# Ledger of designs, part 270: VHH binders against o26223

Target 1, 191 residues: o26223
Amino acid sequence: MKLLWTSQHIKVTVHIDGKVSKMDVLEAIKTRRSIRKYQDREVPEELIDKILDAAMCGPSAVDERPWHFIVVRNREMLEKIPEVHPYGAMVKDAPVAIIVCCDSSLEKIPGFWVQDCSIASQNILLAAHSLGLGAVWTGVYPLEDRVEGIRRLFSIPEHVIPFSVIPLGYPAENPGTRDLFDPDRIHLEKW
Below, E stands for the ipSAE of ESMFold2; O stands for the ipSAE of OpenDDE; V2 stands for 0.75 times the mean of E and O plus 0.25 times the DockQ between their complexes.

## First folded at step 15 (VHH)

Design Y4 (framework vhh_7nfr_2; at its last look DockQ between E and O 0.85; V2 from the best seeds 0.00; counts 0 for: pae E 3.7 > 2)
Fold by OpenDDE, look of step 15:
Structure Y4 (fold): chain B 191 residues (1-191), chain A 124 residues (1-124)
Amino acid sequence: as target 1 above (191 residues)
Amino acid sequence: QVQLQESGGGLVQPGGSLRLSCAASGFTFSEKWMSWVRQAPGEGREWVSSISYSGGWYEYADSVKGRFTIARDNVKNTLYLLMDSLKSDDTAVYYCAKHIYSAFPETQDEFDYWGQGTQVTVSS
């Protein structure tokens, strides 16, 4: 399925407290939570395209952009993911999941692909949140049992490494916000 | 330390039944796929059956399909193999094996821990 990527700057309007407002980047970052419960509601393809566009906007080492994305909507496949991912139970309840992968053949500097895919994954989470969706990062790499499980389930080539599984949907929970600022973790000029 | 301990083997007549158990410890049992593997005298190890975390997925060797049932109790950290309609060809040492990967095994190298095995003998 060739996703038609339109780079159009979409005005993200989020309903907060009954008001439609634009979510700025800081708000998105600060208010994002892992969402593991989803409504029985389909996610429009347009939103997935926007999320994936955001996923590809992050920096990568030497601009290597090693990431690939598998968009999973098939109900049978979504239901199979928990059997190869012990902490992926919520995936079966999501209308869609994105599997972030690394093509090792695109890697220019060894090892930085983890950072690249992490950035992509985080951008997926932030974009989803800004669009009124809920998502959660379920880690695949570096656990070999999960990596191979996902690989076989989706027939992923050997040179491609599954990194994360991110279920998405309209949220059916509200975990609230957290204040995670810790000044003790800030060091000036030296440790 | 990972430990797997099989039990329930014995001598039975053809057509008889046995229930094997594997007690697991030293790892989070509910987060690992498990298998049964057997080895007959003079033969190599043969994969028998595998089961996923929750038991939602399972598979059997053709030689035991319809006769054997794999199950697990994640509360008791125990793997089971129910063997019905036993045949002489089922005579072997049966091993419990822990998976490295969350998938059905393709090779014997995909197991990182084995039990000591339990002897099953089917003879008239």
Scores: ipSAE 0.741, ipTM 0.883, lowest interface PAE 0.6, mean pLDDT 92
Fold by ESMFold2, look of step 15:
Structure Y4 (fold): chain B 191 residues (1-191), chain A 124 residues (1-124)
Amino acid sequence: as target 1 above (191 residues)
Amino acid sequence: QVQLQESGGGLVQPGGSLRLSCAASGFTFSEKWMSWVRQAPGEGREWVSSISYSGGWYEYADSVKGRFTIARDNVKNTLYLLMDSLKSDDTAVYYCAKHIYSAFPETQDEFDYWGQGTQVTVSS
């Protein structure tokens, strides 16, 4: 049953028609924007599961898959992240954040974990966007003060390296898309 | 050149009050955690208090809780320690220290710059 009405004292009910609205991958890449304002609305665990599944689909150097993820929903912990991350103020207003980490014991080729965790982080942003969520990547590695601050705040062991903090939620802003294509960055055959 | 300059120390009676200041320059003060550390005669350095770069998170050593207040002014690039209800055991040189990490310190090696110190003497 689908009921929608309006009146002089307007009352509107929202209906869900069950349509599967898949976003084309190129559209997702082009339209994803950093979102730093979130609605006061919980993000269901099932959406976080889908996002983390997507994060783990990324390629990694020699299939080393060095990534671990910390899901943070505790309000007190979210409020402390900005105190160890000078540009993480929006994290305290997010319903949830994901911390992307490297477990160095899983590293098979030294130094490629940065690329591996960057791929996982970008997949989180794209998956969140495709699910109607907004997110932003806040950088942790390679900044020594942020890395150690996050590690101690979340009791992360010394062999695990926090890479990024990604707050996410239903967006409360719409910055629009940008046209960033620059043909001068393209070199044929050589520099 | 990083510089930390403490001031405001002196001689006070038990139960008295002092305000210490630490003027900072040569780094982005508003992006760094800061601490006060003290050293009594013949003793090692004792952590007193730390404050996050924004001032939103701070902790105190048990020996000073309820009597000391750490604060910072990121416009003036100045760290403060308001000391009330001073005791003879608070007699020490008080140092301003700059954190390497955005975290409460576990060792003295986690400070990369120190001030010259300011003497606080509480006379019975």
Scores: ipSAE 0.348, ipTM 0.733, lowest interface PAE 3.7, mean pLDDT 90
ESMFold2 (binder alone), look of step 15: mean pLDDT 81; pTM 0.818

Design Y5 (framework vhh_7nfr_2; at its last fold request DockQ between E and O 0.76; V2 from the best seeds 0.00; counts 0 for: pae E 4.0 > 2)
Fold by OpenDDE, fold request of step 16:
Structure Y5 (fold): chain B 191 residues (1-191), chain A 124 residues (1-124)
Amino acid sequence: as target 1 above (191 residues)
Amino acid sequence: QVQLQESGGGLVQPGGSLRLSCAASGFTFSEKWMSWVRQAPGEGREWVSSISYSGGWIEYADSVKGRFTIARDNVKNTLYLLMDSLKSDDTAVYYCAKHIYSAFPETQDEFDYWGQGTQVTVSS
């Protein structure tokens, strides 16, 4: 049975009128793109709160919830982030960034915090997209140069590990959607 | 293999100028902070200047501030130190150093690679 995947171009109609059209979860996942260009427009605190709420709704190992979030709106700090993240150039153009961190003291099982913070980061991206914002995941951990760069810049305690920097804003680009389904990556029962 | 090679040192009179270069290879130069560190005879290593990968963040030691200029060319994988108004106290071996962290160095242990150094002698 050849599953003919018809590439239905889901037209994400961004209604300009302040009514955030609710995306279903599959739509959000499939249509999300990394956005690196932002409008000169502030992101309301209400939206950030919703995004952070979503970030904290993901599962974590034995419910350890090790994540912390630094919300950065200060222009000077946003401009400094690219100086400690070599691929963070877009952060200077964003009205806000969220730094996802792990408090290692909250970790119950070693190593799972990476998964926990990844889930939180992804939820930030999905929530942002569902709310009509663009975002991109800039990886910090596990690269020591970036981890320590972000740590020092934000005076993050030693037991707290910067994991990701996620700039957010109203999108000023539309990279389109991609079909990333690859049946060759699917193995049945065994490799 | 990571390589750093300094050049441009020499003998100069007080008030003179020199331009040091550091050719970098074996790593993605544009992704690393770089520093100049010097060591005078009989003295320990002294941090001189650091520059972020983009060059947008620069700091100098107080002893060289206003006289030295750090710069980089990421296309050429080269770090520079422009030294103006040189003083006898600037006499040292100057080292190019690669940062471990994307931050200004707090200790000498925050460099993972060093060049061989280039001798700068300021004398009359």
Scores: ipSAE 0.845, ipTM 0.926, lowest interface PAE 0.5, mean pLDDT 93
Fold by ESMFold2, look of step 15:
Structure Y5 (fold): chain B 191 residues (1-191), chain A 124 residues (1-124)
Amino acid sequence: as target 1 above (191 residues)
Amino acid sequence: QVQLQESGGGLVQPGGSLRLSCAASGFTFSEKWMSWVRQAPGEGREWVSSISYSGGWIEYADSVKGRFTIARDNVKNTLYLLMDSLKSDDTAVYYCAKHIYSAFPETQDEFDYWGQGTQVTVSS
């Protein structure tokens, strides 16, 4: 909330309404691709606010909403993430990354926070795509070395679990679309 | 099976130099942080230096900073410690240690595998 209100007081003219983002939700889902190459171009704070708003719209187990988000723009910190995340090399080239975390003190049903944070992470990817940005989900949890590496790098307390690191920026690649529909995966009434 | 084999220790005069090596096998070396840890007679183990899996992030204990250089070769699966300007206080058994976490260690329990050690003795 503080981020959204701060954006409204900034002298930057940004139109946050349906006119700025017009992508149909089914189109967004079908056309979103993992983007690992980014332009050397800043992502406005207002777009990050919109993406995080979308992340928090996801359902959660018994409405527990266990998620917290760390927004990383500092160049030195972005460059260190690949050193604690062996498959996160593209993070160093991103203008911004979002770390999705679980606050385990908010957990109401043990273990469902993984689904909750997965939903939030996917919403980040879709919202970024609909705003003309590219992103990729890099896994942290449940890999012990990555979880602790990210936790220490960002001073994340022990009751908070880093789940994913999502670098994002204006895309510098276009992998194209894929048709992945497979009717053999659909079972009517029974397996 | 994880195996760490140190070599390169020996007797050296103060001000001298040594190069330690640690041959690693049984794990994906290029995906793990590694450290050198030393133990003087009758003392606890002392962290010396750590290196990230790519070599892009390195830290040294204050007592060795500027004199020791940690390095790794991810093609040969080998960790190195280049020791210059050696002092009597550097006399210890030097261990190669594999990290559990991709982080600088806060306790010695954060290493899951250790080599057998190599003796470094600095005397006149």
Scores: ipSAE 0.317, ipTM 0.706, lowest interface PAE 4.1, mean pLDDT 90
ESMFold2 (binder alone), look of step 15: mean pLDDT 81; pTM 0.820
OpenDDE, look of step 15: ipSAE 0.790; ipTM 0.902
ESMFold2, fold request of step 16: ipSAE 0.283, 0.296, 0.294; ipTM 0.691, 0.698, 0.693
ESMFold2 (binder alone), fold request of step 16: mean pLDDT 81, 81, 81; pTM 0.824, 0.825, 0.825
OpenDDE, fold request of step 16: ipSAE 0.839, 0.841; ipTM 0.924, 0.924

Design Y6 (framework vhh_7nfr_2; at its last fold request DockQ between E and O 0.78; V2 from the best seeds 0.00; counts 0 for: pae E 3.4 > 2)
Fold by OpenDDE, fold request of step 16:
Structure Y6 (fold): chain B 191 residues (1-191), chain A 124 residues (1-124)
Amino acid sequence: as target 1 above (191 residues)
Amino acid sequence: QVQLQESGGGLVQPGGSLRLSCAASGFTFSEKWMSWVRQAPGEGREWVSSISYSGGWTEYADSVKGRFTIARDNVKNTLYLLMDSLKSDDTAVYYCAKHKYSAFPETQDEFDYWGQGTQVTVSS
């Protein structure tokens, strides 16, 4: 009896009606893709609030929670981001972007803020996906040209470090799912 | 190694035109802001113009605004300065400069690499 592993295509049935179907965490992680094309549709503030709530739920070193978030909806600013971020072209097509920053004055242990902001950024991506939005992580830190470009564009103080720019919107593409499991990357007990 | 090489300078009469070029190598040109800076004899360096990655954002010094045009070809790794309506006061060595930051320069220290420069002389 050959157990035909039917690849259950988890059809993310985006129910059009206001009931955001609850996506389980494993589904969110496994089916998340970088989305760089967006519909001409506004993202409700309620969804942004939920995403930001999720962003702040991640762990941080000694609970330092160094993150700040700039929510950008201004069309002019969204159009300027690609001028200071060479891989930020899709930002101009998004209805909203979140800039994740670190306040260095909140850092308790040097260097862990990168992990903290990474966790926050990933939570933004997962939350967005679970809510039926598309997003992509565009890296800012540690590239000085991008860090300073974003800093000046948004008048970010010197003690605050821009980390990532994440455009968000309803997806206008479906890149499909990827199987990224690699058993060769798993080591038991020792290398 | 980062290299910037200017060309296209020369002697022109007032009201004439020149096209400067800067050939860039040793870095991803399309990912860096670029500027032109000039230095007249006995004077300090003066910022002339800057351009963003795609060329979608440009700025000019007041002294050259309306006369000079900065452009770039990211396929050819080349920066350009089109200079029209040249004046005697435009006489200088013109330098191509690579930006440290994705922003318009506030000081000369915000450039990390410079070319050798090309001489522009405007004289009747």
Scores: ipSAE 0.857, ipTM 0.933, lowest interface PAE 0.5, mean pLDDT 93
Fold by ESMFold2, fold request of step 16:
Structure Y6 (fold): chain B 191 residues (1-191), chain A 124 residues (1-124)
Amino acid sequence: as target 1 above (191 residues)
Amino acid sequence: QVQLQESGGGLVQPGGSLRLSCAASGFTFSEKWMSWVRQAPGEGREWVSSISYSGGWTEYADSVKGRFTIARDNVKNTLYLLMDSLKSDDTAVYYCAKHKYSAFPETQDEFDYWGQGTQVTVSS
C-alpha cells in the first residue's frame, strides 16, 4: 500500500492500479534477454521487493539459504562499481543494481553456495522481466580481484562473498526473442 | 608469465620532470589495477600511486600529490608516471606493480607481480 497526495490537499490511501499481466513461466524463461540499456526512470521500491522475494524462493543446498542482497541506488556508488568490476560497465547507466552475496556463516554444505546464489540470481532476472524490467547478470565470483574490489567498495565483511552484480531498470532496448534449442546437447542414457 | 618492465628513469635536477613507463605482458592489462611503488636507498618500499583498470579512479601518496600523475594506455598495455617538480626526496628506484585486487592497497602483500625497477636520481 502506498500513500498518495493529491492537489486537492487530501491525504488518501489508494491502490495504484496499472494493467498488470501475469506472465507464464515458460514465456518468461524464453523471452528474457540481457538488457544493458535503461530508461532514465526510477524503479519503485515495491518492484525491488517483489524481485527479492522471488530471489529468496529459490532452492538451496539443504535449505541453507546463504544469500544476502545489497540494493544500490546511489549514483556515486553505481559509477564506482565499473571501476572495480570491468564487466559491469553498464551499471553506471542503471537506476539500481542488486549485489547478490553469500554469507558463509549460513553455509551448511561447503561449496554449494555458488549454486544457491546462481539460482537466486536467475530468479532476479526472471522476476524483473515479468515486471516489465530489464536486467543482466554480471559475474563477480570467482574472479577474486573483483570479489575483493566489490567487498571493499561496499564494506562487505570477510565472511560474506559478493557473487554477482545485477543492474536493472526499464528497458531502453529490445533485442527480441531467440530460438536456442539445440537437440545435439541432449544425451539419452549416456554421453 | 607476467612481465613488467619499467623505463624512463635517470638523473634530473631539482624542479625537473621525468616520465616513467612500464610495459606489461602476460596478463589482461586492461582488467587490472596498477601501482607505482618506490624504494629509497636503505628504506622500505613506499606506495606512490594507484590507478583503476579504466583509469577513472586514481590516488596518490600525500608526498607526491599535485606533482605526480599516474596514467595508463590500455591499447599499448603501458602504465605511466608523469613526475613534475622533482625533489631530492623523490630519489628512489621506482617499481610498477600489479594488484591482486581491484582495490587500493592496504599492504604491499597485495601486489602479486613487480617489475625490476628504474632508478630516478634527483641531484644538483
Scores: ipSAE 0.345, ipTM 0.727, lowest interface PAE 3.4, mean pLDDT 90
ESMFold2, look of step 15: ipSAE 0.292; ipTM 0.669
ESMFold2 (binder alone), look of step 15: mean pLDDT 82; pTM 0.828
OpenDDE, look of step 15: ipSAE 0.853; ipTM 0.930
ESMFold2, fold request of step 16: ipSAE 0.305, 0.312; ipTM 0.697, 0.701
ESMFold2 (binder alone), fold request of step 16: mean pLDDT 82, 82, 82; pTM 0.825, 0.833, 0.828
OpenDDE, fold request of step 16: ipSAE 0.851, 0.849; ipTM 0.930, 0.929

Design Y7 (framework vhh_7nfr_2; at its last look DockQ between E and O 0.77; V2 from the best seeds 0.00; counts 0 for: pae E 4.4 > 2)
Fold by ESMFold2, look of step 15:
Structure Y7 (fold): chain B 191 residues (1-191), chain A 124 residues (1-124)
Amino acid sequence: as target 1 above (191 residues)
Amino acid sequence: QVQLQESGGGLVQPGGSLRLSCAASGFTFSQKWMSWVRQAPGEGREWVSSISYSGGWTEYADSVKGRFTIARDNVKNTLYLLMDSLKSDDTAVYYCAKHIYSAFPETQDEFDYWGQGTQVTVSS
């Protein structure tokens, strides 16, 4: 982080790299949309670092933290993902993608890694949004054909399970905000 | 429920050409990798070629590279094998095979459905 000081008693951060995002958490959650069109613009490594830091802040079952992340920038590899992932066509147009994986050797309680990796995946989406990026979660697990396709493409070992592929970049679309609140989904005390 | 039906085989002279077709039904063809596999008389099965779900990624056995072309039509749910410059060694029953995974196969156990096969015979 770069900081600018005006006096010995005042710390002022006016540099873009030293600014914390000012987007309110509820605003980020409500306004995040799946973004599938990206500008032809690189995403700085420091933004990816911030996103992955946020991804690892999620809770996990018995603090098992089973997640691993593969950052993909290589054009040839990004272009191959749609060939093993039928709904991943937008990945070839993204400047970068993050693959969220579970290392099953870190699993402390069976099966909860899915929730753990889902939390990490959502945090990636929210952090990207708060940093002015657009992203979309493309599902890999539990679809066996996609899991094996991604595993072989990225040489992911047998004990590691690819969970999701998240392409991201500066957005080239703005689908707008949706109002999805439905009070009929809320049950007090009983069903 | 899954059905794979090959056609287009026949008898040809060396140097000739054939186009094999495989009509697919009972699954989402456009979301599955497909292969051609052949079996010569008295021999084991030999992988010939594979194609990704969109057709954008193809691979060929060394024995057929440069002479055979795999293709697919996801609107008609049909897999093709265009065979040129046929040799006597290409004589075999050719099978259409559906992948379990979206990946190039490591064993024939990675195919869950096979067609009935179509005979290709290249005369000596």
Scores: ipSAE 0.270, ipTM 0.680, lowest interface PAE 4.4, mean pLDDT 89
Fold by OpenDDE, look of step 15:
Structure Y7 (fold): chain B 191 residues (1-191), chain A 124 residues (1-124)
Amino acid sequence: as target 1 above (191 residues)
Amino acid sequence: QVQLQESGGGLVQPGGSLRLSCAASGFTFSQKWMSWVRQAPGEGREWVSSISYSGGWTEYADSVKGRFTIARDNVKNTLYLLMDSLKSDDTAVYYCAKHIYSAFPETQDEFDYWGQGTQVTVSS
């Protein structure tokens, strides 16, 4: 019984013609979802380059830009990541993953690298979504067991801190949109 | 509170077999790597075997490779060590150890919790 994966055609209007997604920034932000299921389809290098370009366009503390990125396409390595990351099971099913890291030697102000890498990670997610890909942020830092697991797996130097693992691929699920606006979280002038 | 309790040790003849168990509580067992470490009389602690949280990765000391099998049941929160073809040199107290990191241990400091140990004696 061939489980016919009903390819629910997520009409991600991926304009195949290499044209920049017409998705505006607000649409990208509001419609982005974590995607944990991927098609058996390779992600072109051009798209990864665009995503990484976006990742490096975010602000950083005093412009320190402490981020590094490991692009992982090797099937064996992708399959190993879940063994050091309990919530990274979907990584083995992705055609590619990006590991966001901080080079501590580039840090100018202590502690702000977390914000910098968070911004980079979010930009990866938004860029991926705008390009018709699905992605999910799997947290590594600040959990020491995951940090050291990823470090050893990828032979990351001691002064470099793995921050997040982000699998990417063409989405094989559509979780829908969410309305997360909460006016109770807005305070005017004072708490 | 984290608790590890070993059982299954005993006296066996050379060539015999034993199955050790470690009951774990006080943490999410399925999210942690686990190891067996042993200590023979008058000797230091020796790493025996490690297993990843899902059981997908296992590793063994050269001294036990091919004879011992590490396994886990994440539903029962239990770690196992199957010991076959036991030798006199396998005589030791065997400890269950919880990993700090999701990686095979490089030092004894990479364990944050230990059981009380179970005695294994191989003697004719």
Scores: ipSAE 0.625, ipTM 0.843, lowest interface PAE 0.7, mean pLDDT 91
ESMFold2 (binder alone), look of step 15: mean pLDDT 81; pTM 0.820

Design Y8 (framework vhh_7nfr_2; at its last look DockQ between E and O 0.77; V2 from the best seeds 0.00; counts 0 for: pae E 6.2 > 2)
Fold by OpenDDE, look of step 15:
Structure Y8 (fold): chain B 191 residues (1-191), chain A 124 residues (1-124)
Amino acid sequence: as target 1 above (191 residues)
Amino acid sequence: QVQLQESGGGLVQPGGSLRLSCAASGFTFSEKWMSWVRQAPGEGREWVSSISYSGGWTEYADSVKGRFTIARDNVKNTLYLLMDSLKSDDTAVYYCAKHIYNAFPETQDEFDYWGQGTQVTVSS
């Protein structure tokens, strides 16, 4: 049992022996932060599998489940991602990245795939955090310059849309916690 | 409004060198791939070189590889083309072009803005 600190006030219990993290759902949601610095440490395949399992557990419109995932560990490819994604600089420093994609041929209702892939992406972030990893959501869609850059780099078919790039690794920074609750954003019964 | 303005062209002898510049404005230069494209008299436009937004990735046409160097200064919002060992066949109007996508161009339609061009003439 190892305790990993992802934030000054966040204790993450990680069971490296295959046990499930003790972090509850609300804790994971409230304490998750974007992590952009990573240790020089490999992420075990078992953890990636757990993350991807979580990614596929979210709801989708009419259960269309349009998502695909590209797992990238190749150093050369990781280093090229920042060249086609201006805000993906941290990807080159990560031991692994997950590219979330939508297969448009699986879409049943137009437009809801964005929500589906967003849910999958968020689940990746939460799962990673609960497992003692750091991750960040780098947006690809809907910016065509990024979409086409990632598409060509990974030879993604035309009917498949890259949605997000999520680098992952053991965190090498501690951004702290945030309180984002805003009661002014809550309206009762009507606006 | 997006503006691209080339400069640095001129008349040079074979074997000579030139440095082209392209001043960019009206967009976030540091977030866009850029290219040089040239057009010789009576010919179509020919891709010359491309550079990623950071400058970390460059490519060249076979005709200029080893002789030309593409570079950029994102602080100055300027694209450069260093041309060495110039040949008569390098005679053309050289255009700076802004990419739509952060990728090497496959067609001329992948450029959304062009400069007015600068004339390069290589002659003895």
Scores: ipSAE 0.749, ipTM 0.881, lowest interface PAE 0.6, mean pLDDT 92
Fold by ESMFold2, look of step 15:
Structure Y8 (fold): chain B 191 residues (1-191), chain A 124 residues (1-124)
Amino acid sequence: as target 1 above (191 residues)
Amino acid sequence: QVQLQESGGGLVQPGGSLRLSCAASGFTFSEKWMSWVRQAPGEGREWVSSISYSGGWTEYADSVKGRFTIARDNVKNTLYLLMDSLKSDDTAVYYCAKHIYNAFPETQDEFDYWGQGTQVTVSS
């Protein structure tokens, strides 16, 4: 039987959001740095949606999922955050910030909401990094003056606790990577 | 130990001006909101004005808007109140007060430290 030979170069590429982008999870974790300087460039709503989707994928105590998120783009509001948050100065320069909150009415195991909201906050940082954005976690809870300041500024109800403010944007700095592995922190079988 | 020391009060004629000062020590002044509160004879305390720790956000009671200016100097740890166009109704002891929360106060119990006050008397 006489067969004609052919050759064809076919490459399958995963296309995400207009660009081919794929970041290994370990790479994202190891290379993410706190970014406090941002380009004068808007962050598309599509990217914020992806970040918040990732935030909600985290585990929570007994699946309580106590988190709520406030997305802040209004310039006047972003500029007021540093007036109620002493270490939030970079927020006024960010194109957008996400406030991670706990709705205490969703809490099923007392006190674990802090871990739950910490997981959501870290997922925001990692997702932002994987999308080419920079972010930083600025602490609100448990500092009562920051909690009350943010609550009043954003009209957050008393049963909802602002946990963190996370400004984000396209980075205008590159702090580089760090080698933080410390084997003395690892204990086999016992302390 | 937190200390707040007001000065600059006195007797003035209607339409006159005064500048009150409050020297602060014993806390990180540049990280706390501050307010002026006044108390007329035989009356309760009345909030006058508040200023954010950077000075970038100020608010005033309706009774003093346009006449009083609150300011702060975070290098000298000093709070100021410039009082202009004074009226007899402005006669009071004026206190500087340190906020518990970095937010606009909703009640008088949101201040943890007060100065001893300085008397302002506007001629009736």
Scores: ipSAE 0.077, ipTM 0.558, lowest interface PAE 6.2, mean pLDDT 89
ESMFold2 (binder alone), look of step 15: mean pLDDT 83; pTM 0.841

